VH-VL binders against q9y8t7. Designs and how they scored, part 57

Target 1, 261 residues: q9y8t7
Amino acid sequence: MRDSFLQKAIASAKDRTSLLEEIAGNCSPKPGRPSLSSSIREWVYRVGGAVIAEYKRCSPSAGAISTLDPVSYVQATRDASAAYSVLTEPNWFCGSIELIPYFARYKPVLAKDFIVSETQIRIAACMGASAALLIMEALTPRELQELAAAASRYGVEVLVETPDASHAVEASRLAPGSIIGVNSRDLKTLRVDYEAMLREVSKAREQLPGEVILVAESGIDSPDKALKAFKAGAQAILVGTAFMKNPQLREKILAELLQIP
Short names: E, the ipSAE of ESMFold2; O, the ipSAE of OpenDDE; V2, 0.75 times the mean of E and O plus 0.25 times the DockQ between their complexes.

## First folded at step 21 (VH-VL; framework fv_zagotenemab)

Design q5 (at its last look DockQ between E and O 0.71; V2 from the best seeds 0.74)
Fold by ESMFold2, look of step 21:
Structure q5 (fold): chain C 261 residues (1-261), chain A 123 residues (1-123), chain B 112 residues (1-112)
Amino acid sequence: as target 1 above (261 residues)
Amino acid sequence: EVQLVQSGAEVKKPGESLKISCKGSGYSFTDYWIEWVRQMPGKGLEWMGEIDPDDDYTKYEKNFKGQVTISADKSISTAYLQWSSLKASDTAMYYCARGTYWDESPEYAFDIWGQGTLVTVSS
Amino acid sequence: EIVLTQSPGTLSLSPGERATLSCRSSQSLLHDEGYTYLHWYQQKPGQAPRLLIYKVSNRFSGIPDRFSGSGSGTDFTLTISRLEPEDFAVYYCMQGYHYPLTFGGGTKVEIK
């Protein structure tokens, strides 16, 4: 029986949690962490949409990738970013919880990892994260509910990553008040389906209350794709590191956002 | 030695059902995807969909979804393509192929192909 | 979906000549931190396709070094440096990363 990438990542996350409990002790969430949802709503009001800029040093498919150090990345991108999505998973994404403070000083941080334990959420908040990723496909409904409740106790917002509109609606029910993501990347194959994601964002927007923040994730590599995602009903988009480093593409996204009715 | 062997040619009438097979040998069947590809007479190649035989996870091209069923029986290393009601326009050559993963060369390519199953649907 | 357009439709050449086949994608196949999953297949009449080149330029096992691939973004090329009699066939490009997976329309390489 072959273990999928997701199965391997979940198993690794469970092992990492044991070590985190031993080394981190009883740290408390940092006070004064900015709100991810508030930043997104402010950008939507001001410019018509919000960009969450992802910081990622490796990927499972590409391995090590060329990227800036955290300080240089923030300097290049913060004028166009409502928030940062910081990969903290060490084995396939070359991330670390130690990266969070470099970004959290400037913008709300989403800790992006395979979260299976409330210990991971607490420690991300200790490092300054405003929000944590929960992957619906990695969790049972009960686990999702329990982790979302734990996040609430730590004052941590949740982005629930979902594959389609039906799961987005279910996720909003299971984790009330969460930010909902629709991901174009199939977590089993790691292939992308941007056009399906647009359709599912549109369906999700129709079925979800307007107050629910909807995020389009992955596969947004051009201003046209960004605009289409916003028009489909996403209030925020999650954009990769190489795209965010391109000054002309950043400026085109901002210009297109200012043109949204 | 690594092979995909497909079932033999079929001649059918519109409205009939059909299930064709693709049997893998010489490798661990559940470690790879099975892809299905249609080639209509005189035409190019069209991806129809795929299955992970280990857990039956499937993906379909949108125009084939609901028109065919892709399935697998890992106990006998066999994948299937099935129609509940054939149309004359289903006349084509149908290939199965082994799909590789993002982490195994040749990544995301179809490295082993079955010999094809010719399906003829006549009025 | 990503449309792959191959040109020319037919390429008539003699053995020993150099063949150059083009595949153009409707969207860039380059993603910001990864490989381009553009592949080439050969199909002789009455036979199944076989993989020649994967990820733009990597020869598959057992493929002669007269076959080479190049390109990036939207424009890709398969080159056969010196045509052998067994190389007269139809050639397809395919992209394997974006759903739905898509093939080009094919280029027939035939004897002049």
Scores: ipSAE 0.686, ipTM 0.855, lowest interface PAE 1.2, mean pLDDT 89
Fold by OpenDDE, look of step 21:
Structure q5 (fold): chain C 261 residues (1-261), chain A 123 residues (1-123), chain B 112 residues (1-112)
Amino acid sequence: as target 1 above (261 residues)
Amino acid sequence: EVQLVQSGAEVKKPGESLKISCKGSGYSFTDYWIEWVRQMPGKGLEWMGEIDPDDDYTKYEKNFKGQVTISADKSISTAYLQWSSLKASDTAMYYCARGTYWDESPEYAFDIWGQGTLVTVSS
Amino acid sequence: EIVLTQSPGTLSLSPGERATLSCRSSQSLLHDEGYTYLHWYQQKPGQAPRLLIYKVSNRFSGIPDRFSGSGSGTDFTLTISRLEPEDFAVYYCMQGYHYPLTFGGGTKVEIK
């Protein structure tokens, strides 16, 4: 079959790496970046869960999702979000690494891209990112370890995106101290399996050490789904398109969380 | 002509095994998913599962997982649906269909259907 | 899973009349990818289903313009502006975004 989206995205990322090398050589990671994990833990303590609000302007199949600019997005989401996930992939998501500094003024930023090189992590750090996404299905175990180590050197936390509980456990072993995410999206088909995600989050929570932060990624478009994810064992949820289309959804989720004793 | 041709009607007894086929022609078989859909007599359509013939990646509906096996032989552009042990409740029409990918219209729709295979299971 | 409820179960009409078929989703089919992957199929007696409408409102190749689709969120409609004799069949809606993929229960359009 044709190359999957993931394969295409990885190829694109590899192509971009060469162009980024010169940029990376001229930058140094910014000190004093806020911690993503600390922010999540604070929100968990305060309200029982954390929301990572994702800024995503485009998607692979639909093109433009929303015309909401970063300023308007932050205004609508900052009071109820623990962190921002910023798409930096330019070809499919209309992202840019240059978006990171703006969001980083307000919350810890997760640089979300198809990261396949240390250069990408370094640049993200230079831009002010607190964390970087590593997709387990896009990397060999060795690559994951190396990139996680590189991130550590730059003072960047790592969120390892995984498809299921078994991989989540493995990811925690390969990248100690990382934040673990379970994705509801099938990265081959790009279809969503929310129920499967819930099952895997629950399973992962049972197997992972308690100090490991578990994130439910995508597939959440209602307060009810958000609550179920938290009940399943996620400390944080990552919400993208739903917030782009309806930023007020965040407030609704928060309202529901506050009702939980 | 792009088409899916399924194997002929089957009459079986409970406990017997069965493997029905769906052969694609007129297109690159490995460029599209194969979807399996059940239709019990006088009832509606039920999605069973799907396969990427290129690498045998499969997804199942939970009620069919473990009950049937979806497979493919890309060398002969053929997908399969099989039972290890049939039940009377497996009596139905079974359709294969071509599933499109996210970047090709019509996205996530079944644009080509086989003619169906009637499976009758009775003692 | 996403449950698609079609109504009515049966629609009895005469040739030349307008047919309106409803498909309601148990949850929003707003897609993270920006589209809504709600499709309509037609199944005539003794035949395999065929694709009529994809992504809510797009006619598939070869489908007459008397067929149209509309809707958003959780409510979708298939309209046949003027029924032809060959249009009497069962119509199914289907969502292709969430696993498991699901069909509606179908609406039978029959001759009055």
Scores: ipSAE 0.801, ipTM 0.921, lowest interface PAE 0.5, mean pLDDT 93
ESMFold2 (binder alone), look of step 21: mean pLDDT 93; pTM 0.953

Design q6 (at its last look DockQ between E and O 0.70; V2 from the best seeds 0.69)
Fold by OpenDDE, look of step 21:
Structure q6 (fold): chain C 261 residues (1-261), chain A 123 residues (1-123), chain B 112 residues (1-112)
Amino acid sequence: as target 1 above (261 residues)
Amino acid sequence: EVQLVQSGAEVKKPGESLKISCKGSGYSFTDYWIEWVRQMPGKGLEWMGEIDPDDDYTKYEKNFKGQVTISADKSISTAYLQWSSLKASDTAMYYCARGTYWDESPEYAFDIWGQGTLVTVSS
Amino acid sequence: EIVLTQSPGTLSLSPGERATLSCRSSQSLEFDMGYTYLHWYQQKPGQAPRLLIYKVSNRFSGIPDRFSGSGSGTDFTLTISRLEPEDFAVYYCMQGYHYPLTFGGGTKVEIK
């Protein structure tokens, strides 16, 4: 079959590496970056859950570019978000590493890209990212370990994105101390399976140590779905497209969380 | 011509096994997913599951998971739907269809359909 | 799962008349920055379904211009401007983005 989206995205990331290497050589990770995990834990303590608001201008489905600029997005989402997820992949998501510094002024930033090299992590750190995304399905176990270790050296936390509970457990072993995410999106078809995600989040929560932060990723477009994700065992939810289209959804989610005893 | 050709009608008894086929032609078989759809007599369409013939990756609707097996043999451009033990309630028309995704129009629609395989299960 | 409800169940019309078919979704089908993967299929008696409209309003190859699709969010419509004899069939809507993929119950367009 033709190369999947994931394969294409990985290839693109690899192609960008050479250019990034030159940039990385001229930068050093910024000190004093806020902790993503700490922020999530604070929100869990305060309101019972954390929201990671994702800024995504385009989607792989050839989606239209968003008209919502970063300033407007932050204004709409800042008060009820624990962190920002910033797409830096340029081809399908219309992202840029240049977006990170802006968002980093306000909240811990998760640099979201198809990370396949240490250089990408270093640059993210230089830009002010608190964390970097590692997609388990895009990496070998060895690569995951190496990149997680590299992130640690730069003071960058890692969110490992996984497709299911079994992989979540494995990810926790391969990358100790990492934040674990379960993705509702099938990375082969790019279809969404919210119910499957809930099941896997629940299963993962049963198997993972209590100190491991579990994140439900994507597929959330309503307060009800958000609440179910938290009930399933997620400490945080990552919401992208829904916030881009309706930033007010965030306030509604927060309102629901506040009602939880 | 791009087409999917399914195997002929089947008359079976409860408890029997069955494997029906869907053969693609006129296109690169491994470049598209195969979808299976059930239509019970006088009823609507039900998505059963899908397969990537290239690596045998499958997805099932929850009610069909464990009840049927979707497989493929890319060497002969053929997808399969099989039962280990048929029930009377399995009586239906079964369609295979070609699935498309985000980088191919029409996205996430079934653009080519087989002619259907009628499966009748009765004592 | 996403439930698609089609109405009416049966539509009795004469050739030359306008047909309006509804498909309502249990949740919004606006995904990925505005794209909506709601499709329409036509199934004639004794035949396999065929793709009619994809992504709400795009006619598939070979589909006459008398067929049109519209809608957003949770409400979608298939319109046949002037029914031809060959248009009497069952029409199904489908969402192809969320697992499990789901079809509507169908609307039968029959001759009055």
Scores: ipSAE 0.796, ipTM 0.896, lowest interface PAE 0.5, mean pLDDT 93
Fold by ESMFold2, look of step 21:
Structure q6 (fold): chain C 261 residues (1-261), chain A 123 residues (1-123), chain B 112 residues (1-112)
Amino acid sequence: as target 1 above (261 residues)
Amino acid sequence: EVQLVQSGAEVKKPGESLKISCKGSGYSFTDYWIEWVRQMPGKGLEWMGEIDPDDDYTKYEKNFKGQVTISADKSISTAYLQWSSLKASDTAMYYCARGTYWDESPEYAFDIWGQGTLVTVSS
Amino acid sequence: EIVLTQSPGTLSLSPGERATLSCRSSQSLEFDMGYTYLHWYQQKPGQAPRLLIYKVSNRFSGIPDRFSGSGSGTDFTLTISRLEPEDFAVYYCMQGYHYPLTFGGGTKVEIK
């Protein structure tokens, strides 16, 4: 028997949350947090697509990744980004909730972690996050509904990460009003299937109302892949730190976005 | 000694069913994936799909999806590749291999291979 | 799908010579995870493949140090510094990260 990466990450998140519930201060969500969905819609209206720029310090397989400090990263990326996805998971991604304020001053922040409790959502909002990630594969349908309801009470939007179009449709039903992600990464193997993700985004776009925001996640490491994801029906893409740090690639994506009808 | 031992060669006619096996020994069978690879006569290697024997989670290459069934019986440390209706074009050598995880060297490689099962389908 | 193109198709050499085998990917194999999961396998006639090199340049257990791998991005190389009689075989590269998993077409290293 071997636990998958997702199983290990969920177990770690439960341990982290249990400790935080014992020592958590009585904090309230910061007022005036910008809307992730509104920012995405504004970029789609103006340019035809939105970029969510991910900040990640480590990866599970490589450990520490060469990246900029938060302030430098924002300075290099803010003009091309509708929002930031900030890894707060400490064990495999070297993240922390304390990173959120450095990004939230400038753009809506998606707190990216393995969220299993409403305490994680509340604390992310205390730090200034506009949205929280819920991983459909990590949660029962009831848990997803309960966490989405908790997020709503804290004024936190939800991005529900799903593996395919059928789950995307179900997620939209279980968590009405949420942003829906289609992830190219298999959470059991951590391998990516970019071409399957494109097909599933297209299928999801056909089945979901136009007002539902679709995000293509993982495996988008070139301008060509970014454009194909938008053409498949994604309104936003989630793009990694190495890609966003490269000014030549970043400039090419922005130029091509300005040409989207 | 870690090894994968496959069932013996098969000679079949089109339309017949077939189930070939791959038995792991010398390691914890449910800790690794089983990969299936086809090699048509005189040709290279083609990945067909994979299974996690612990919970039967499977992935298929698109052209094999619906054409074969990958399964496992973890109680006897055995994986299977199965056809419900063979075609002459299924004539090939079929290998099973052990696939590793992202966090265990040699990461994402196939470190142990079965000896192969030759399947011949002809009228 | 990622296509791996190996060249040459056949490499005719004598024992003691250096062999250089190329594997080119249709797209970059560098990804946000920090590693490139490009692997090399050897297949002798009538035998199953065996793993030689994983993650571009790491020799698998029991593989002689005359085998080495290098490369990045889209271009990868397997080098056999001094061919031994047992090294005449077909060599395949494989990428193990993107679905579907794919192999190169192979390079046959044969006796001249």
Scores: ipSAE 0.584, ipTM 0.825, lowest interface PAE 1.8, mean pLDDT 88
ESMFold2 (binder alone), look of step 21: mean pLDDT 92; pTM 0.949

Design q7 (at its last look DockQ between E and O 0.81; V2 from the best seeds 0.78)
Fold by OpenDDE, look of step 21:
Structure q7 (fold): chain C 261 residues (1-261), chain A 123 residues (1-123), chain B 112 residues (1-112)
Amino acid sequence: as target 1 above (261 residues)
Amino acid sequence: EVQLVQSGAEVKKPGESLKISCKGSGYSFTDYWIEWVRQMPGKGLEWMGEIDPDDDYTKYEKNFKGQVTISADKSISTAYLQWSSLKASDTAMYYCARGTFWDSSPEYAFDIWGQGTLVTVSS
Amino acid sequence: EIVLTQSPGTLSLSPGERATLSCRSSQSLELEEGYTYLHWYQQKPGQAPRLLIYKVSNRFSGIPDRFSGSGSGTDFTLTISRLEPEDFAVYYCMQGYHYPLTFGGGTKVEIK
């Protein structure tokens, strides 16, 4: 029997929990963190869409993506990004929770990991994260609810990553007030289905209350694809690998957004 | 030897149902995906869909979704492609292939192929 | 979907000649640094396809060194340095990363 990537990632996260508990005992969530949702809404109002720039040094499918350091990345992306998404998973993505404080100086930070425990959320909050990722396919409905509630207690917003519109609707019900993401990446194969994501974002937008923020995640490597995601109904897009390879892509996306009447 | 062996040629009429098979041997059947590829007479290769035999997870190309069903029985290392109602346009050679993952070598490729099953649908 | 366009449709050559086959992608396949999941398959008459080249330039097991692959972004090439009689076949490129998985239309290498 072959474990999927998601299964492996979850297992790894669980294994790290004991170490994190020691850290969590010595930290308290910092108040006054900027709001991810507020930032997204501001950008939507101002330019018609928000970009969440993801800092990801590695991926399972690509290994090392870029050697671009956080300083250089921020310099290239800060002026055109609503928020930062920071990979904190160390084994597959070469991430670290220690990266969060730096990015948090500039923009709201989404802590991206395979979160399976409250401890992970607490630590993210302590590090200055504004939001935390919850992957719906990695959690039971009950776990999702519990973790979302925990996040709320720590003043951390939640982005629930979902595979399709149906799950997006369910996620909204299970975690009220959460930001909803639709991922183009198949978490089993790690292949990308951009077109499917667009369809699902559109469907989700039709079904979800207007106040729910939709995020199109991954698979965006051009201004055209970005615009299509916004047209499909996403208020924000999350771009990772493409920005790591070409941070200036953000400016191009912004330029295109500004052309939209 | 690692191999995929497909069921024999089929001659059918429009409206009939059909289920063809692809049996893997020489490797752990659940460690790889099974890919189905159509080749119409004198034409190129078309990806139809895939299945993870371990948990029956499937992906379909949009034109084949709802038109065919991909399934597997891991207990006998066999994958299936089936039609509920054949059309003349379904006449083609159908190949199964072993699909590799991101953590395999080669990555995301079809490294082993079945010999193909010719399906002829005519009145 | 990603459309792969192969050219030429038919290539007529003699044994011993060099064959150059092109595969063009409708969008860049270079999303992640270091890896491009563009593959080449060979299909001889009356046979199933077989994997020839994987990830642009890697020969699959048992493939002679006269076969080579190159390219990046949207343009890829399969080269057969010296055609052998057994090399006359149809060659397909394929991308294995974006759903739906797609093949090129194929290039038939035939004997002149």
Scores: ipSAE 0.834, ipTM 0.930, lowest interface PAE 0.5, mean pLDDT 94
Fold by ESMFold2, look of step 21:
Structure q7 (fold): chain C 261 residues (1-261), chain A 123 residues (1-123), chain B 112 residues (1-112)
Amino acid sequence: as target 1 above (261 residues)
Amino acid sequence: EVQLVQSGAEVKKPGESLKISCKGSGYSFTDYWIEWVRQMPGKGLEWMGEIDPDDDYTKYEKNFKGQVTISADKSISTAYLQWSSLKASDTAMYYCARGTFWDSSPEYAFDIWGQGTLVTVSS
Amino acid sequence: EIVLTQSPGTLSLSPGERATLSCRSSQSLELEEGYTYLHWYQQKPGQAPRLLIYKVSNRFSGIPDRFSGSGSGTDFTLTISRLEPEDFAVYYCMQGYHYPLTFGGGTKVEIK
């Protein structure tokens, strides 16, 4: 039987967590970590949308990609971004928890990984993360609820990544108060379905209370796609590869948003 | 020899059901997607959808979703394309093809094709 | 949906001539992985398509070196350096990364 990429990533995360539990010292979440949700709401109020800029050094299929160092990336993006999404997964994305402090100094940080243990959440918060990613497709409903509760105990917000509107609605029930993501990337095939994502964001917006923050993820590689995601009802977009290739992309998207009444 | 062998040509009337097959051999059937491609008479190729035979995960092109059913029986290394009620506009050649994964060359390409099944739907 | 536009629709040539086939994408196919999942297939009359070139420029196993692919972004080319009698066929480009998967309309290479 061939494991999907998601199955391999979950298995790797469980192995990493076992080691972390053996070597993790006594650490406490850093005080004064800013709120991801508050930053998103501020940008939505002022501009009509928020950009979460992702820092990613590798991808699953290609290995290393063209990457600015963390300091240069922050210099290029900080004034126009509501938050950072920092890959901490080491095997396919070449991430590390040690990247978090470089970004958390300036903006709320979402720790982006395959989170299967509350130890991962605690350590991310020790490094300064404001939020953690929970992938609905990687977790049973019980696991999602338990990890969201653990995140709350550490003062860590949750972004629940979901594949469609029906899962988005269920995620809001299972993890009340969480930020909800709709991902254009199929986690089994790694293909992208941007048009389906737009439709599912629109459906989710219609079914969810207005105070629930919706984030559109993956496949947003142009200003036109960003604007369409906001028009579909997303309050934030997560832009990864496009930002890594062109750190000025956020400023261009912002300029387009300011032209919309 | 790695191959996909499809069921034979079909002549049907509108409203009839049909299930055509695509049998894989010479490789681990559950390690690859099966893709379905339509070619209308004198026209080009159209992707219809795909299935992972290991767990029956499926994706459809939007205009085919609800119009056809893609399925598989991994115990006999066979994928299927099925209509519950054929239309004259379903007259076409139907190919199955083997799709590769993101980590297996030739990535995201269709490297092995079945010989095709001609479906003719007319009064 | 990504539209692939092939040109010309028909290319009439003699054996030994060079064939140049174009495929244009409605949006860039360049990805962060450093790959572009743009592929070329050959279809002879009465036969199933056959993979020729994958990821822009990689020859599939058993494909003669007279077939080559090139391009980036939105513009891609299949070149047959010296046409053989068996090369007269219809050629399709396909992008395999974005749902829905899409093919170009095809270029028929026929004997002059």
Scores: ipSAE 0.698, ipTM 0.863, lowest interface PAE 1.2, mean pLDDT 89
ESMFold2 (binder alone), look of step 21: mean pLDDT 93; pTM 0.957

